# VHH binders against Testicular acid phosphatase (ACP4), part 6

Target 1, 367 residues: Testicular acid phosphatase (ACP4), of Homo sapiens (Human) (q9bzg2)
Amino acid sequence: LPEGPLVFVALVFRHGDRAPLASYPMDPHKEVASTLWPRGLGQLTTEGVRQQLELGRFLRSRYEAFLSPEYRREEVYIRSTDFDRTLESAQANLAGLFPEAAPGSPEARWRPIPVHTVPVAEDKLLRFPMRSCPRYHELLREATEAAEYQEALEGWTGFLSRLENFTGLSLVGEPLRRAWKVLDTLMCQQAHGLPLPAWASPDVLRTLAQISALDIGAHVGPPRAAEKAQLTGGILLNAILANFSRVQRLGLPLKMVMYSAHDSTLLALQGALGLYDGHTPPYAACLGFEFRKHLGNPAKDGGNVTVSLFYRNDSAHLPLPLSLPGCPAPCPLGRFYQLTAPARPPAHGVSCHGPYEAAIPPAPVVP

## First folded at step 4 (VHH; framework vhh_8h63_2)

Design c51 (from b2 with S53T)
Fold by ESMFold2-Fast, scan of step 4:
Structure c51 (fold): chain B 367 residues (1-367), chain A 121 residues (1-121)
Amino acid sequence: as target 1 above (367 residues)
Amino acid sequence: ELQLVESGGGLVQAGGSLTVSCAASGRTFSDYEMGWSRQAPGKERELVAGIYTGGSTYYADTVKGRFTISRDNAKNTLYLQMNSLKPEDTAMYYCAAGYEGDYSLSEYDYWGQGTQVTVSG
């Protein structure tokens, strides 16, 4: 396939390994939680730092011919949500991506790399504050009222009752979300070598994963998946495409934009692309958008470019190449715009967000 | 784990003010995004105000400029100060908490039992 050189890359990755979000009353480890998680619940662990450093090294290798070996502010922009774990994940990732700038390098002067963020309440790009969007709640309600959702929930009434008894946690009112937090706690404990209770069998963990997949599907999938995307992942998708358009239109030296975010960010983006695979993105999972000059045609304003997608969800394996439904890789940029248009917010905006900003980086302040 | 108990509701005249409070029992109150929702009889629940762990706030257009949400992490207490109250503000007011983080793109994880606010007029 005659693909040309990379001209722009956008990367969206999940933070690294963290402490669990919560404990439960019958948790055999609850009495020693402060010893197990000295930085607190939800905080990035040393394993999380290691995972992000490894992802950074992977990205350095992948883009060795594209990126300067030294960090240059005009080539790379990094944006994180305003959470300690995502900010720290970005820093660890950058230490792997730009090892010459890393502290403790005997041959390089220490050079800090800026990571940009915005307040959580204002972060429509990476956080999608849907709790405050009445239209999104109407769309979610439509999904939860669907026969498939209701039948699955009914099928799990016995399972959820048993989970309540084993955990000592009431699931009334919020069964899927509370079951999700139990899964989170169990997975965090297992990842850190802690013994799971006997009731937390592989079958129980698989059922909790299925419950999680159903809940996620209601948030980012049918019905009206495109309209849900316009309020969530489509905002980020639109920003990625707008950033590339701006770089090409203005001839900017910007080569890469990195977004340090959450599994919900990746899930919403996958939903907007029609690429949700039924699985929660693991720690340090990375979804990449690679823009390449299309060979065989002369370059033109903002064009003759293809978009390729990859998803790295296992450091032991090569990244998974992804294809937009209806456009096999490499997808011509014009076709990519056409196919994703229903999932991207219109220029006039939508009910909860108003007009969307075209670029996440502030206008470049320096040459 | 987290328990939320609302207080401060009551009867107030149109144009008046009222402050409702939410006491959280739990050592990790500061880790939660907090909010106030209301529900009038026969109507769906409406989120009226939210506050993130860093202090950033949100308000529904129906209450913007009249209501103020605040939190006191040392006292594990959430407040909603309601000014220039209207009869249409009559509702049961619910305190809510959501862990800031991953997985969820929607509603809060923990809810109180509610406190009734009635505006005459």
Scores: ipSAE 0.394, ipTM 0.718, lowest interface PAE 3.5, mean pLDDT 85

Design c6 (from b2 with Y99F)
Fold by ESMFold2-Fast, scan of step 4:
Structure c6 (fold): chain B 367 residues (1-367), chain A 121 residues (1-121)
Amino acid sequence: as target 1 above (367 residues)
Amino acid sequence: ELQLVESGGGLVQAGGSLTVSCAASGRTFSDYEMGWSRQAPGKERELVAGIYSGGSTYYADTVKGRFTISRDNAKNTLYLQMNSLKPEDTAMYYCAAGFEGDYSLSEYDYWGQGTQVTVSG
């Protein structure tokens, strides 16, 4: 059967370019950090604003035939984590998606677009507070105690010792995660044209990327990837599917839900979908869920929906079409729902979060 | 590096109150998510309460309504006020600090050596 019209879109995107989250003791740029990062550590940069404006313009072009040219409250809902960088990213994105509503539009024609958020401690949908979940820590411990993880850690003992010497930073406790913070700082500095220290060679950066990939894999991948997903990205996946179900059941005019979030949000969601590729999502990376109706069979109303996925991780290239394992695009909604069930929390909930229908209410919709 | 030192532990009668404190030194305290974990003899370590840099808090179900976490960024100090104490609250209480944001959310980055709280009765 031929594809029909687009009926609903859910978008999850990472904030734009930011200042580093931290410095290290022997960082050659630490004494000029206030000059380099005038807005502060972790804050969105001008480049981050530009990246989000560009993503918004891409989304306008992609959905030109689907979305009204002007913002309509009943058609679009925007939700962000409670961080300056994600809230500002959402605003910049919306300026690109709805140019008529952009700041600086002539006279009184500019209309602000609401971005909704919840306190960080309560954000089980986009932040997945893993520190407060004992079951998640058991699953993560199992992954770090696995032979593959331990053998890799042992193999990097000499590298990590040299990294401690060069940075002046103690890696005791969580060496791979602490090494990731060094990589984050170096990559942020390189992206802004700052010279890297001589010890931060391409080989060192490559090894740090491998270390990061292994530790991220322990958080969202095997062993027990589906069980980890039920406590993390599966919550967001379940909310996306529940939002579509509600829109269709109640005949709501809502066309698009946008989530402004973090690399960890996208990584957990990719884990839930079985689509983690070993790479950290870049700034302004966007994962899209597109729901379409099939034409020609009214007897299967509601059962005639397909889900397509795309991942945009490079503004210089077209988005990557993604396929759920076991369901080539376009995937029938019923099959998509069935295949993702192990990664989505059960209706009765799990020990950390209680009943998931109550813990992850669908995005608010006004009739 | 950030250093964390707990104080204020001791012996308390059941139904009583106690405040434990954690003094942070070295790095900028206000940038961290702070937390309290406890470990009783023969049991796993349990996260009791946490507070984000912005002031938002969370609590384990075992202590909700009885314990209050707070922070003083000017004094680089974290507090846990414990009310209506039960014998089951007897544990070593550990102060912890973690970087706010992104994938490091799974674990705290710095830990103190702990302060013992014993509830008799």
Scores: ipSAE 0.348, ipTM 0.682, lowest interface PAE 3.5, mean pLDDT 84

Design c7 (from b2 with E100Y)
Fold by ESMFold2-Fast, scan of step 4:
Structure c7 (fold): chain B 367 residues (1-367), chain A 121 residues (1-121)
Amino acid sequence: as target 1 above (367 residues)
Amino acid sequence: ELQLVESGGGLVQAGGSLTVSCAASGRTFSDYEMGWSRQAPGKERELVAGIYSGGSTYYADTVKGRFTISRDNAKNTLYLQMNSLKPEDTAMYYCAAGYYGDYSLSEYDYWGQGTQVTVSG
């Protein structure tokens, strides 16, 4: 199956480096948090801006032959969750992808690039309303009641008790997720060169990473991973496929859709694809969907298109090519649709969500 | 860190109104997504209302049109105004706070001890 020209790209990336989302009672850095994080908890750092600018430059290089050097509204659509860190990440990314006219040039004028968002409570693409979905909670409860989950939780009883004593944080009710929260704070502090408490040894961090992986697996993985995906990452997957279908059907000039989002967005999408690797996506991690025309075949309407996936989780290395389970890359679009169908919501909608349509720019109208 | 204390529960007749409040102590109240959940004896916990840091709200179908969630960031207080109360609304009401975007996928990080609401016929 010879590869032809790139015709459409969808990119989903995590925001850049941020301040911790929370402190814990016995955090040695708690009293100087306002000095360490002057913009506030959860806010994008200067390093986060740098990471996104670098990702944008990577994307410019990768798509230099495909994407116009200047921003064109008809070629690119950018959508973010309604968070300062994701909106700022999108802007920093775009500065790398579409460098502005030279500052100080008398003929040059910088033109802002629109980043679209929706209220977080209504964001069914990038921030799923899982908290308000009774069906999703039933699926999650099924996973947490599974023997493997309960046995692991029991095995960590001593560890979690020690973690409560070290942190002063109650883990009652939600032990694995609250432990994940401690891991996030420690990882943020370590990334900024702050000394970790003596109890936060490499073995402790490793155990917290295992706890995080199990809890994430319960949210996006078996049992009934496909049903969970229909309520979460499958919505975004369906939107990506629907965007391509509409672009192809209407002959739209749209080349790229960019989604600025969270690790949870990437985790849910990986779950829908059967590609969760047991790791939390790092800052500025990017999952790409590349649609290519099959070379030498004149057929249209998706029958002549392949989908390739890449995951960029380390700026020092080349992106990782990914393969959908059951479809070696490059995957024919028709086969990609068939294999992902159980994880995507049907047209009539699913529990907690009505019928869904992807948000893309209006189709061009000839006067 | 963030500590949540509910108040305002009590006895109310069917068709009546009641407002429960949640006082938060800590530096980060305005950064949290807040919510109200309830649990009646022998039943599953139900999320009834939520409000995001930006002010957007959501409601369970069982309470839509009757309950209103609001927050006062200056007072570090969350409110749930309950109108047209039914006997089925009888439950322990819990205040909750969390960050939904990153490492918290579906559940709140902090919970209060609850305040009892009893609706008589």
Scores: ipSAE 0.034, ipTM 0.493, lowest interface PAE 5.8, mean pLDDT 83

Design c8 (from b2 with E100S)
Fold by ESMFold2-Fast, scan of step 4:
Structure c8 (fold): chain B 367 residues (1-367), chain A 121 residues (1-121)
Amino acid sequence: as target 1 above (367 residues)
Amino acid sequence: ELQLVESGGGLVQAGGSLTVSCAASGRTFSDYEMGWSRQAPGKERELVAGIYSGGSTYYADTVKGRFTISRDNAKNTLYLQMNSLKPEDTAMYYCAAGYSGDYSLSEYDYWGQGTQVTVSG
C-alpha cells in the first residue's frame, strides 16, 4: 500500500548519560567517586544533556514538515518518569526539538515547555511495578527454572566465581542479575574515560553482555512473553494505540507524544513487540511509532492507517526501521492491533494493575 | 557491601500496633529503593510495602490503610508502622534494598535476615 502523510507519532526514549548507580567493594574508583560524580550517583551528566539535545535536533529534522517550529500545547505532549535524570533528559531533548523556545537562543523568546510526571510508585505506564507484582514473579521464576537458563548458569559457574573474587561482590541468590549490574558499572566508567581493572578484559565484558542478554530475556521474553508484556510493556503499547484512537475519533490536533524513560521501559516495550535484539538500549536510544494514512483503498480493519516503527540506537547512523513480526512495514493498523493483542492488557485489567485505562494516560491536549 | 538488620519484632495482640525497623550499613542508603516483605509458614514471600528513593510509597492490598512505610536517610533506617494487626499478619518480616536502577526489572538486591512478628488471637 502506498504510504501517505504522517498523522501521529509516539516516541519512547531512554535518558542520557548518567553517573554510575553503584560501585562494587573492590572498585578502584570508589575513593574518588565524589570527585568524579559531583552531582551524585545516577545523575545526568553534561554528556547526557548533549546526547538528548542531539536527539531533539534529530527529531526536529525528521519531523520538520509535520511538527510546527514553535511549541504548541495542542500538538505535543511530554511525559517523563519521576527521576531527575529523565526529567532533565526531557528538557534537554525539548531544547533541541524546539530551539526557538530554549533559553540562550539568540532569536528566541524564552518559553518553558511542560513535562508531565507521576509519583514513581503510581507509574504503571513507564516504570511497571514488577517488584510488587506476585504474578510477574511467578512468570520470572518459570523463566529462571527453565533448562536453558539453568544450563547457562551452571556453564558460567567458574566465570561467576572469578567475578565474585575480582569485585568482592557476593553473587549468591541472583548471580546473573548481579553480574549484569557489574557490567552497568563498568560500561558507565568506560564511557567516562576511566581505566577498567585489568581483569575486565574484552572477553570478560563480552561474557557479561551474554549474561545480561539471557537475564533480560528471562524478564521480557519466553516463556509466556505475551503474559509478561500484559503486566509491563504491553501497558505502554496499549496507551500508545489508545492515544492514537482517541486523537482520530475526536479529531484532536495532537501530533506527537514523547515519553522520557529508562532502558527497562524500552526493553519491556521491545518484549511486547517481539523485537528484543539481545542488547541493552544505549543512552538516548529512541523507539518511534509513526502512524500514516495510506493512499490506497481503506483496509477492512483500522480503515486507512498504517504503523511504522524505527529504533535509533546510534547517533552516527540512520535509525533502524523495524517490522512487527508477521507484519512488514508499513503495517496496517488493524493488523497491528490483531498481532499485538496477546501482549496488551484487556480493558478489564490484569493482575497487579487493575484496568489499564486507570493508569494515567498521556492526556491529549486540546485548547 | 550493604548490610540490612531488622529489629522490633515480637508478640502483639490482635488490634494492636508494632513498628519494625531496618538499619542499613555500608553504602549510601538514600540511593536505594527500600521495601518490606513477609513470609508466613507454608506461604510464599509477599512484598507488603515499598518506598522509592524519591519518597513515593507502595502497599499491598492486604495491608493498605493499616501499614505505613517510611525512611530516615540521615539515620540510614527504614520503618514499617503496623496498625490494626490481625492474626493473618503473623510472619517473618524482611527488609529489602534495591538500586534506583534503570535496568532492574525484578526484586530487590539486598535482604536482611528477618524479624518475627506474631499476632495473637
Scores: ipSAE 0.364, ipTM 0.700, lowest interface PAE 3.5, mean pLDDT 85

Design c9 (from b2 with E100T)
Fold by ESMFold2-Fast, scan of step 4:
Structure c9 (fold): chain B 367 residues (1-367), chain A 121 residues (1-121)
Amino acid sequence: as target 1 above (367 residues)
Amino acid sequence: ELQLVESGGGLVQAGGSLTVSCAASGRTFSDYEMGWSRQAPGKERELVAGIYSGGSTYYADTVKGRFTISRDNAKNTLYLQMNSLKPEDTAMYYCAAGYTGDYSLSEYDYWGQGTQVTVSG
């Protein structure tokens, strides 16, 4: 069945480059942190703004024939987590996607675009996992108690002891996740041209990357990956599919939903899709869902939709086309629903979440 | 480097009220997500209440409407006001802190020593 016109797009992207989330006691840059990061820890940098502006320009080019050149509230809905860096990332992205709406000279046509958010404690769509979900933490403990995880942790005992000594940071409690936070700080510093300490050799960075991949795998992968997804990324996946269903059934003019979020959001969504590749999503990484209507018999015109996925994780390369396991692109929407069903919460809800609701408001009432 | 010290625990009668406090020492208390967990004898630890750096709060269903979490960033102190206490609320109460990060798939990073709350009936 030949592909037809694009009818709906959902985009989930990570914020741009930021300051480190934390310092460690033996960090050689600790005493000048306020000079290096004047906006504060975890805040979006100028490079982060540039990355999001570039992503917006990429999206403009990709959807030039589909999306109006001017922003229209009935065509585009933008939702962010309630973090300065994600809200600012969304605005920078929109400046690239809608250049005529971007700030210019005092007489230029600048039009602010609304970015919607909800309090962090209530953000069941984009902030995963919620700390208030005991069932998810039971599943995570099961994964960390598995032989593979424990054997790897034992194998890294000497490495982690040396890391604790070099950083002055206690790794007690959650050693692999705390090690990941060290990696995050080192990568942020390296990205900004700061010299790394002598102990942070390429071998050390590779080991930290392997540790991070194992810990992330415990959060979003086997065992019980589908059940973990029902409490995390499956909620967002369900909302994306529900939004399209509503747009189609009600004939809404909505063309695009954009979600400005975190690496954990993309990781949880990749887990729900069975597409986690062992790598942390880089800054401004974007996962796209493209819904297309196939051209067919008159009787099939209303029910002939396919879903295509892409992942853009490097601005220097073309986006990676992704295929849902068991459904090569273009995947019929019905088959996509069927294959993702185990990872999506059922209509009656799950332990930590009630029935799902679409994030998009009702169609506007015309007088 | 963050240290957490709980206080205010004690013996209280069913239906009574009690406030437990957590004093934090560290350079950036206001940047942390804070929470209270409890562990009753013979039971696993459960998360009771949390407060994010922006002030948003959440509560376990078992305490919702009875407990109130709050923070005073000027005093580097976290509070849990417990009203309408039940014998089932008897537990060691632990203060917890986590830095808000992108890979925030785990709970809290720092834990206090705990303060015992006993509710008699």
Scores: ipSAE 0.307, ipTM 0.659, lowest interface PAE 3.8, mean pLDDT 85

